# VH-VL binders against Isomaltosyltransferase (ctsY), part 16

Target 1, 124 residues: Isomaltosyltransferase (ctsY), of Sporosarcina globispora (Bacillus globisporus) (q8rqv0r968to1091)
Amino acid sequence: VEYEAEFGVQSGVSTNTNHAGYTGTGFVDGFETLGDNVAFDVSVKAAGTYTMKVRYSSGAGNGSRAIYVNNTKVTDLALPQTTSWDTWGTATFSVSLSTGLNTVKVSYDGTSSLGINFDNIAIV
Short names: E, the ipSAE of ESMFold2; O, the ipSAE of OpenDDE; V2, 0.75 times the mean of E and O plus 0.25 times the DockQ between their complexes.

## First folded at step 12 (VH-VL; framework fv_sipavibart)

Design z4 (from z1 with light chain N33Y; at its last look DockQ between E and O 0.60; V2 from the best seeds 0.00; counts 0 for: pae E 6.1 > 2)
Fold by ESMFold2, look of step 12:
Structure z4 (fold): chain C 124 residues (1-124), chain A 122 residues (1-122), chain B 109 residues (1-109)
Amino acid sequence: as target 1 above (124 residues)
Amino acid sequence: EVQLVESGGGLVQPGRSLRLSCAASGFTFRYYAIHWVRLAPGKGLEWVSGISWDSGSIGYADSVKGRFTISRDNAKNSLYLQMNSLRAEDTALYYCAKDLWYRKYSYGMDVWGQGTTVTVSS
Amino acid sequence: QSVVTQPPSASGSLGQSVTISCTGTSSDVGGYYYVSWYQQHPGKAPKLMIFYVSKRPSGVPDRFSGSKSGNTASLTVSGLQAEDEADYYCSSYAGSNNVFGGGTKLTVL
């Protein structure tokens, strides 16, 4: 299941359409200040380990973003450089989710780096 | 080869206008914010203006607000600075510089031109 | 306008280390990861040496390093070479604008 970044709850960031190849109606950028984030309500039928995929663009270099689940930081996710701002990559990691509703955040915190364009997440 | 080439500098009297151009090549110009930065003799570097990839975000130093206008033409890979009501204090070597980020906020200006000289005097 | 302060000069002997400071406020140098450092030789364009506080662009030797503590960013040049003699500028995000420090003339003795 895919969750478009522009339909998440945005704090300190914005939706834009200024690059090609995004899914949905846009992507999110403007991660500039500590605490800037996009939050998603992710529902699963059973507690367990899931694969989370983050679709992004990082044209200026190797970026990173912090991932929070239910207000607990779970990783600093590496976002390797893409060849352009119109080229999209996918970063993948394992995430533990509780039965039912989970709040998942993609956040710019003190260990995050660079600007990125954030398109969506998928839970599989 | 990644290049920025400034032009349009010269000697002008106070109150007159000049238009600077910056021609870009060797990179995808429309992906990046671009800045004007000036160097006055004995004064060091001063940020003048910056423009986002799509011209949607623009900034000016307080010393030039209302007199200078930055613009870009992504189809021509070109950046411009219209400088009106020039003052002696605007005398400097003017650089254009490419940001690492498409917004105007600087992650670092990684490519600079060689500059074009503007001299404002009677 | 925000003021970012650098010492006007610094010096060190060949092979030694020198650190150049860049001091601002919590609203600029102290508040964000948008600190960069530039080297400028006479008659040449500035060259980006450090961005994002501590990252080096490709082609910059690892003897150039950056750091930040509180409201002060630092550029450290180790193993000084004659070619390191130049002007050095820091810059920082300050509200919606970029600001440069006043520059530091580094002399290699």
Scores: ipSAE 0.045, ipTM 0.707, lowest interface PAE 6.1, mean pLDDT 87
Fold by OpenDDE, look of step 12:
Structure z4 (fold): chain C 124 residues (1-124), chain A 122 residues (1-122), chain B 109 residues (1-109)
Amino acid sequence: as target 1 above (124 residues)
Amino acid sequence: EVQLVESGGGLVQPGRSLRLSCAASGFTFRYYAIHWVRLAPGKGLEWVSGISWDSGSIGYADSVKGRFTISRDNAKNSLYLQMNSLRAEDTALYYCAKDLWYRKYSYGMDVWGQGTTVTVSS
Amino acid sequence: QSVVTQPPSASGSLGQSVTISCTGTSSDVGGYYYVSWYQQHPGKAPKLMIFYVSKRPSGVPDRFSGSKSGNTASLTVSGLQAEDEADYYCSSYAGSNNVFGGGTKLTVL
């Protein structure tokens, strides 16, 4: 299931459509300052380990974001530089989710770096 | 290859005008902020002006505010600096430089031209 | 306009380490992570060595490193080599503008 970043609960960021290749109706931009974050309500039928994919663009260099699940930091996700701001990459990692509703937050915290464009997440 | 090439420099008298140009190649010009930076003889680098990708954000150093005007033509992959009311202290090598970031924040300038010399003298 | 201060000169012997400071205010160096460092050899255009306080562009050796504490950013050059002799400038985002430090002439002894 995919969750578009522009429909997440946003703090400190904005949305845009001025680059090609995004999914949905837009993407999150201005994701570049301590405290910026986008949160999603993710529901799964059974507790377990899932694959999470983060679709992003990072034209200026190698970025990083902190991933929180139910208010607990689970990883610092590396976001390798993309060829340009019109190209999009996908970062993938394993995540543990509880049965029912989970809150997944992509955040710029003290271990994060660089501004990125954030398109969506997918739980598989 | 990513490249910036400045032109338009020359010798002018105080009070005259000059227009510098910067031609970009090898990258998508319209997605980047571009700056003018100058180096006066015996001095250090001085930021002169910058313009965002959409021209929605423009800045000037206090030393040139009201006299210089920065502009860009994305279709021509070109940056310009209209310099009016030139002064002796404007004498410098003028670089154009590409910024790593195209939004409101500057990450730094990763591509520089070789510069064009402006000399203001009576 | 913001004033960012660097020492006018620095020196070190081959193989040693040298640190160059860049001091500003909470409105520029201290307020943001948008600090960059440039190397300039005589007759050459400046070269970006560090951006975002501590990030290295592709091709820049890891013996160049950057950090920041309070209102002071620092460039450290370890394992000094003869080719490191150059002018070094820090730069910081300040409001809607950019500002450069006065530059530091690094001599390799």
Scores: ipSAE 0.133, ipTM 0.754, lowest interface PAE 2.7, mean pLDDT 92
ESMFold2 (binder alone), look of step 12: mean pLDDT 88; pTM 0.918

Design z5 (from x5 with heavy chain S57R; at its last look DockQ between E and O 0.54; V2 from the best seeds 0.00; counts 0 for: pae E 8.5 > 2)
Fold by OpenDDE, look of step 12:
Structure z5 (fold): chain C 124 residues (1-124), chain A 122 residues (1-122), chain B 109 residues (1-109)
Amino acid sequence: as target 1 above (124 residues)
Amino acid sequence: EVQLVESGGGLVQPGRSLRLSCAASGFTFDYYAIHWVRLAPGKGLEWVSGISWDSGRIGYADSVKGRFTISRDNAKNSLYLQMNSLRAEDTALYYCAKDLWYRKYSYGMDVWGQGTTVTVSS
Amino acid sequence: QSVVTQPPSASGSLGQSVTISCTGTSSDVGGYNYVSWYQQHPGKAPKLMIFYVSKRPSGVPDRFSGSKSGNTASLTVSGLQAEDEADYYCSSYAGSNNVFGGGTKLTVL
């Protein structure tokens, strides 16, 4: 299941459509400052380990975002540089989710780096 | 090949005006903020002005506020600097430089032109 | 406008390491991670060596490194080579403006 970043609960960011290749109706822009974050309500039928994919663009260099699940930081996700702002990469990691509703937050915190464009997350 | 080429420099008297141009090629121009940076003889680099991809955010050094105007034409892949009320201290080699970012922050300038020389002298 | 200070000169022997400081305030170097470093050889345009305090652009060797503590950013050049002799400038975001340091002439002995 994919969750479009532009439909997440946003703080400190904006949305845009001025780069090609995004999914949905746009992407999150301005994701570049401490405290910026996008949160999603993610529901799963069973507790367990899932694969989370983060689709992003990072034209300036290698970025990083903190991933929080239910208010607990689970990882600092590396977001390798993409060829341009019109090209999109996918970062993948394993995440533990509880049965039912989970809150997944992609955040710029003290360990994060660079501005990125954020397109979506996928839970598989 | 990614390239920036400045033009429009010359010798002018104080109080006069010049308009510099910067032509970009080899990259998507409207994806990046771009700046003017100058190097005066015997001095160091000085940031002059910057403009975001959509021209929505513009900044000027205090030394040029009210006198210089930065603008861009994304359709022409061009950056401009209208310099009015020129002073002797504006004498410098003027570079245009592409930023790594396109919005409000300057991450760094990864592409530079070779510069155009402006000389203000009576 | 913010003032960012660099030492006017630095020197080191071939193969050695040199560190150049860039001291600002909490409104520029200390307030943001948007610190970049540029190398400039005589008669050439500046070259971006470090951005976002410690990130290297493609093609810049890893013997160039950047760091920051408080209001001071630092560029370290290890394994000095003859071609490293150049002027080095730091730059920082400073609210609505950008600011450059005064530059450091690096001499390789």
Scores: ipSAE 0.018, ipTM 0.698, lowest interface PAE 4.5, mean pLDDT 92
Fold by ESMFold2, look of step 12:
Structure z5 (fold): chain C 124 residues (1-124), chain A 122 residues (1-122), chain B 109 residues (1-109)
Amino acid sequence: as target 1 above (124 residues)
Amino acid sequence: EVQLVESGGGLVQPGRSLRLSCAASGFTFDYYAIHWVRLAPGKGLEWVSGISWDSGRIGYADSVKGRFTISRDNAKNSLYLQMNSLRAEDTALYYCAKDLWYRKYSYGMDVWGQGTTVTVSS
Amino acid sequence: QSVVTQPPSASGSLGQSVTISCTGTSSDVGGYNYVSWYQQHPGKAPKLMIFYVSKRPSGVPDRFSGSKSGNTASLTVSGLQAEDEADYYCSSYAGSNNVFGGGTKLTVL
């Protein structure tokens, strides 16, 4: 299931449409201040390991974002440079989720790097 | 070859106006923010203004706000600075500079022009 | 409005290290990671040496490094060479605009 960033709960960030190739109605940018984030309510039928995919653009260099599950940081996800701000990459990692509702957060915190354009996440 | 070329500088009296241009080539101009930065004698570099790739976000230094207007024409790969109500303090070498990012915040200005000189004196 | 302070001069001997500071506030250097450093030789346009606090553009030697602690960013030039003699400027995002420091003249002794 895909979760569009512009429909997540946004804190300190904003939805924009100024670059082509996003899914849905826009993408999120404006990760500027520590703690800026987008949060999603992710429901799974069984506890276990899932694949999380983050669709993003990072036109200035190699970026990164912290990933939180249920308010616990689980990784600093590398977001390798994309060819331009209109090209999109996908970063993939394994995430452990509990049965039922999980809050998944893509956050700019003290270990994060660069502004990025954030399109969506997928949990599979 | 990535290139920025400024023009339109000159000698003007205080209170007068001047319009600077910057012609870009060798890169996709409308992917990036562009800035005006000036180098004043004895004062070093000062960021003057920046404009996002689509003109949707614009910033000005407090020293020029209300007097200077930045604009871009992406079809012509050109950046402009309209400078009104010029003061002696505006005397400087004016650079245009390409940013690594598309918004008005600077990640880093990686390509600079040679600059165009503006002198404001009677 | 916002100002960022650099020492007006710095010096170092060939082969040594020198660090140039860039001190702002929590509203600029301390609040964001949008800090960059520029080298300018006389009569030349500035050259980007460091962006996003510590990242080097392609082609910039790794003897140039950047860091930040609190409200102070630093440029360190190690293995100092004669061609490093130049003016160095930091720049930081400052809430609604960008701001440059006053510049540091680096002299290689």
Scores: ipSAE 0.012, ipTM 0.652, lowest interface PAE 8.5, mean pLDDT 87
ESMFold2 (binder alone), look of step 12: mean pLDDT 91; pTM 0.929

Design z6 (from x5 with heavy chain G59Y; at its last look DockQ between E and O 0.79; V2 from the best seeds 0.00; counts 0 for: pae E 9.4 > 2)
Fold by ESMFold2, look of step 12:
Structure z6 (fold): chain C 124 residues (1-124), chain A 122 residues (1-122), chain B 109 residues (1-109)
Amino acid sequence: as target 1 above (124 residues)
Amino acid sequence: EVQLVESGGGLVQPGRSLRLSCAASGFTFDYYAIHWVRLAPGKGLEWVSGISWDSGSIYYADSVKGRFTISRDNAKNSLYLQMNSLRAEDTALYYCAKDLWYRKYSYGMDVWGQGTTVTVSS
Amino acid sequence: QSVVTQPPSASGSLGQSVTISCTGTSSDVGGYNYVSWYQQHPGKAPKLMIFYVSKRPSGVPDRFSGSKSGNTASLTVSGLQAEDEADYYCSSYAGSNNVFGGGTKLTVL
């Protein structure tokens, strides 16, 4: 299931369409300052390990973002440099989710680096 | 080949105006913020102004606010600096510089031109 | 307001290390990771050596490194070579604008 960033709960960020190749109706930009985040309500039928995919652009260099599940930080996800701000990459990792509702947050925290453009997440 | 080429410098009297241009090539110009930075004799580098990819954010050093206007024409891959009410302290070598980022913060200016000289004297 | 401070000069012998400081406040160097370092040889345009505190652009030797502690960013040049003799500038985001330090003239002895 895909969760478009422009329809998540946004804090400190904005939705834009100024770079090609995004899914949905736009992407999130301005994702560059401590505390900026996008949160999603993710519901799963069974507790277990899921694959999370983050679609992003990082044209200035190798970036990173903190991932939180239910207010607990679970990783600092590496976001390797993309060729340009119109080129999109996908970073993946395994995430443990509880039965029912989970809050999943992609956040710029004290260990994060560089501004990125953020398109969506997928939980599979 | 990524290039920035400044032009429009010269010798002018105080109170007059100059317009600097910067021609960009070899990269997608409207993906990036661009800056003007000057090097004054005995003073080192001074950031003058910056403009976001879409001209939506424009910033000036306090020393030039109200006198200088930065602009860009993305269709022509060009950056401009209109300098009005010039003062002796504006005498410097003026560079344009491409940022790694596309908005107001400077992540790092990775490509610089060779500069154009502005001399303001009586 | 919004001033970052560098020593006016630094020196080191061939093969040794030198560290150049860039001191600001919690509102600039201490508060943000938008710190970069530039090398400038006489008559040449500045060259980006370090950005985002510690990241090196492609083509910059790994003997150049950057760090930050509190309100002070540092550029370290190890294994000094004759061509490292140049002016070095830090820059930082400082509120709504960017600022450069006053520059440090590095002499290789």
Scores: ipSAE 0.006, ipTM 0.657, lowest interface PAE 9.4, mean pLDDT 86
Fold by OpenDDE, look of step 12:
Structure z6 (fold): chain C 124 residues (1-124), chain A 122 residues (1-122), chain B 109 residues (1-109)
Amino acid sequence: as target 1 above (124 residues)
Amino acid sequence: EVQLVESGGGLVQPGRSLRLSCAASGFTFDYYAIHWVRLAPGKGLEWVSGISWDSGSIYYADSVKGRFTISRDNAKNSLYLQMNSLRAEDTALYYCAKDLWYRKYSYGMDVWGQGTTVTVSS
Amino acid sequence: QSVVTQPPSASGSLGQSVTISCTGTSSDVGGYNYVSWYQQHPGKAPKLMIFYVSKRPSGVPDRFSGSKSGNTASLTVSGLQAEDEADYYCSSYAGSNNVFGGGTKLTVL
């Protein structure tokens, strides 16, 4: 299931359509300052380990974002540089989810780096 | 090839005006902020002005506020600097420089032109 | 406008390491991670060497590294080579401006 970043609960960011190749109706931009974050309500039928994919653009260099699940930091996700701001990459990692509703938050923490464009997440 | 080419420099008297142009090629122009940076003889680099991809954010150094106006034409892949009320201290080699980013924060300027010389003298 | 200070000159022998400092305030170098470094040879345009304090653009050798502590950013050039002789400038975001340091002339002995 995919969740578009532009429909997430946003803090400190904005949305845009000025780069080609995004999914949905746009993407999150201005994701570049400590405290910026986008949160999603993710529901699963069974507790377990899932694969999370983050679709992003990072034209300036290698970026990074902190991932929170139910208010607990689970990882700092590396976001390798993309060819340009018009090119999108996908970062993948394993995540543990509880039965029912989970809150997944992509955040710019003290360990994070660089502004990115954020398109969507997918839970598999 | 990614390239910036400045033009419009010349010799002018104090109080006069001059308009610089910067022509961009080899990259998606409206994906990036662009800056003017100048180098006066015997001095160091001085940031002059910057403009975001959509012209929504514009900034000036205090030394040029009220006198210089930065603008861009994304359809023409061009950057401009209208310089009014020129002073002797505005004498410099003027570079246009592409930013790594397109919004309000400057990440750094990774592409520079060769510059155009402006000389203000009576 | 913010003032960012660099030493006017630095020197090192071939193969040695040299560090150039860039000191600002909590409103620029100390307040943001948007610190960049530029190399400029005589008669040439500046070249971006480091951005975001410690990131290297493609093509810049890993002999060049950047760091920051408090209000001071640093550029370190290890394994000095003759071609490293140039002027070096730091730059920082400063809220509503960008600012450059005064530049450092690096001599390779």
Scores: ipSAE 0.419, ipTM 0.858, lowest interface PAE 1.6, mean pLDDT 95
ESMFold2 (binder alone), look of step 12: mean pLDDT 92; pTM 0.938

## First folded at step 13 (VH-VL; framework fv_sipavibart)

Design w1 (from z1 with light chain N98L; at its last look DockQ between E and O 0.04; V2 from the best seeds 0.00; counts 0 for: pae E 14.8 > 2, placed apart)
Fold by ESMFold2, look of step 13:
Structure w1 (fold): chain C 124 residues (1-124), chain A 122 residues (1-122), chain B 109 residues (1-109)
Amino acid sequence: as target 1 above (124 residues)
Amino acid sequence: EVQLVESGGGLVQPGRSLRLSCAASGFTFRYYAIHWVRLAPGKGLEWVSGISWDSGSIGYADSVKGRFTISRDNAKNSLYLQMNSLRAEDTALYYCAKDLWYRKYSYGMDVWGQGTTVTVSS
Amino acid sequence: QSVVTQPPSASGSLGQSVTISCTGTSSDVGGYNYVSWYQQHPGKAPKLMIFYVSKRPSGVPDRFSGSKSGNTASLTVSGLQAEDEADYYCSSYAGSNLVFGGGTKLTVL
């Protein structure tokens, strides 16, 4: 299941369409201020460890974003530089999810770097 | 080949105008903020102006504000600098330069042109 | 108007390290992570060496590093080589404009 970034709950960020290659109706950018994030309600049938992936573009350099699940930081996800702002990469992470609803956030926090364009997040 | 080519420099009297152009090729021009930067004899680099990808954010150095106007035409992959009321201190080599980002002219200039020379003297 | 200050010169011997400072205010160097460093050899356009305080573009050797503390950014060049002799400029975003430092002539002895 894919969760398009533009349909998440956006805090301090915005949806744009100015670069080619996104899925859905756009992508999210504007990660500039600490705490800027997109949050998703991710529902699973069973508690367990899941692999999730982020589709992103990082045209300026190697970026990073913090991943939170249910308000607990899980990882600082590395987002290696893409060739350009219309080239998209995939970064994966492991996460423990509870049965039912989980809030997953992709956040710019104190350990994050660079602006990136965020397309979607998915369970692999 | 990613390339920026400036043109429109020359010798001009004080109080007159010039229009500089910068032609971009080898990259998607509309994806980036672009700058004008000048290098005067003995003075080092001075940022002149910058413009975001959509012209929604524009900035000018205080020394040129009110006299210079930056603009871009994304359909023509071109950047412009209209320089009015030129002064002797505007004499410099003018570069255009591509920013790494598109939202602001702030991350750093990774591609530079060769520059075009503007000389203001009577 | 925003100003950032660099020493006019710096020097070091082959194989040594040198650090060049770039001092501004809380409204520029101290207020943003948008600090970059440029190397310029005579007659050539500037080359981006560092951006976002400490990031190296592809192709820039890892002996070039950047950092910031308070209102002062620093470029450190380690393992100095003859070709590192050049002018070095810092720049910082300052809200609506960008500012360059006055430049530092690095001499390799």
Scores: ipSAE 0.394, ipTM 0.830, lowest interface PAE 3.7, mean pLDDT 92
Fold by OpenDDE, look of step 17:
Structure w1 (fold): chain C 124 residues (1-124), chain A 122 residues (1-122), chain B 109 residues (1-109)
Amino acid sequence: as target 1 above (124 residues)
Amino acid sequence: EVQLVESGGGLVQPGRSLRLSCAASGFTFRYYAIHWVRLAPGKGLEWVSGISWDSGSIGYADSVKGRFTISRDNAKNSLYLQMNSLRAEDTALYYCAKDLWYRKYSYGMDVWGQGTTVTVSS
Amino acid sequence: QSVVTQPPSASGSLGQSVTISCTGTSSDVGGYNYVSWYQQHPGKAPKLMIFYVSKRPSGVPDRFSGSKSGNTASLTVSGLQAEDEADYYCSSYAGSNLVFGGGTKLTVL
């Protein structure tokens, strides 16, 4: 299941369509300052460990974002440089989710770096 | 290989005009901001002008504002600098440089050409 | 237009560390994290060594590091090598324009 970043709960960011290759109706840009974040309501039928994917573009260099689940930081996710701002990469990590509704937040934290374009997250 | 190649430099008298060109290869030119930076003899680097990937943002140093015009042709992978009303202090080696661009911000210039020399002298 | 200041010269012995400062104001170096550092050898084009205050481009050794405090950014070169002798320039936004520092000639003793 994919969750488009442009439909997430946004703070400090904006949306755009001026780069090719995004999914949905757009992507989140302006994701570059401490406190910026996009949050998603993610529902699963059973508690457990899931694989989560973050689709992004990072044309300027290797980026990083903090991942929060239900207000708890779970990881600093490395976002390796993409070939250009029109190319998109996928970063993956494992995450524990509770049965039912979870809040997943992709955030520019104190350990985060660089502006990125954020397209979607997916749960496998 | 990612490369920028400047051309168009030369010797001109004050008040004259010159047009510099920068040809890009090895990267998707249309997605990056490009700058002109100059190095005058005995001086340091000076940012001259920059243009965003979509030409929506253009900037000029105060020293050249009103006299120089930056432009780009994405179809030709080329950057230009039209220099009018040239002055002796415009004498310099002129570089074009690709930016690590994000949105409307410069992150730094990671690819530079070899430069083209402009000499303004009476 | 904002003036960003660097010391005109710096020196260090082989294997030592040297730090070059880049001092501006809250309208440039202090106001943004868009600080870059460039190395330039005689007769060569500048090379990007640090961007976004502390990020290294691919291929730049980790003995080059960048930091910022207040209105002053710093480039530190550790384990000085002979090839590090060059001019170094910082760059920052000043409003909507880019500015370079005056440059620092680094001599390796």
Scores: ipSAE 0.536, ipTM 0.881, lowest interface PAE 0.9, mean pLDDT 95
ESMFold2 (binder alone), look of step 13: mean pLDDT 93; pTM 0.947
OpenDDE, look of step 13: ipSAE 0.470; ipTM 0.864
ESMFold2, look of step 14: ipSAE 0.037; ipTM 0.699
ESMFold2 (binder alone), look of step 14: mean pLDDT 92; pTM 0.941
OpenDDE, look of step 14: ipSAE 0.452; ipTM 0.856
ESMFold2, look of step 16: ipSAE 0.324; ipTM 0.810
ESMFold2 (binder alone), look of step 16: mean pLDDT 93; pTM 0.948
OpenDDE, look of step 16: ipSAE 0.492; ipTM 0.869
ESMFold2, fold request of step 17: ipSAE 0.280, 0.297, 0.137; ipTM 0.789, 0.802, 0.742
ESMFold2 (binder alone), fold request of step 17: mean pLDDT 92, 93, 93; pTM 0.940, 0.942, 0.941
OpenDDE, fold request of step 17: ipSAE 0.487, 0.310, 0.262; ipTM 0.867, 0.818, 0.804
ESMFold2, look of step 17: ipSAE 0.006; ipTM 0.542
ESMFold2 (binder alone), look of step 17: mean pLDDT 93; pTM 0.947

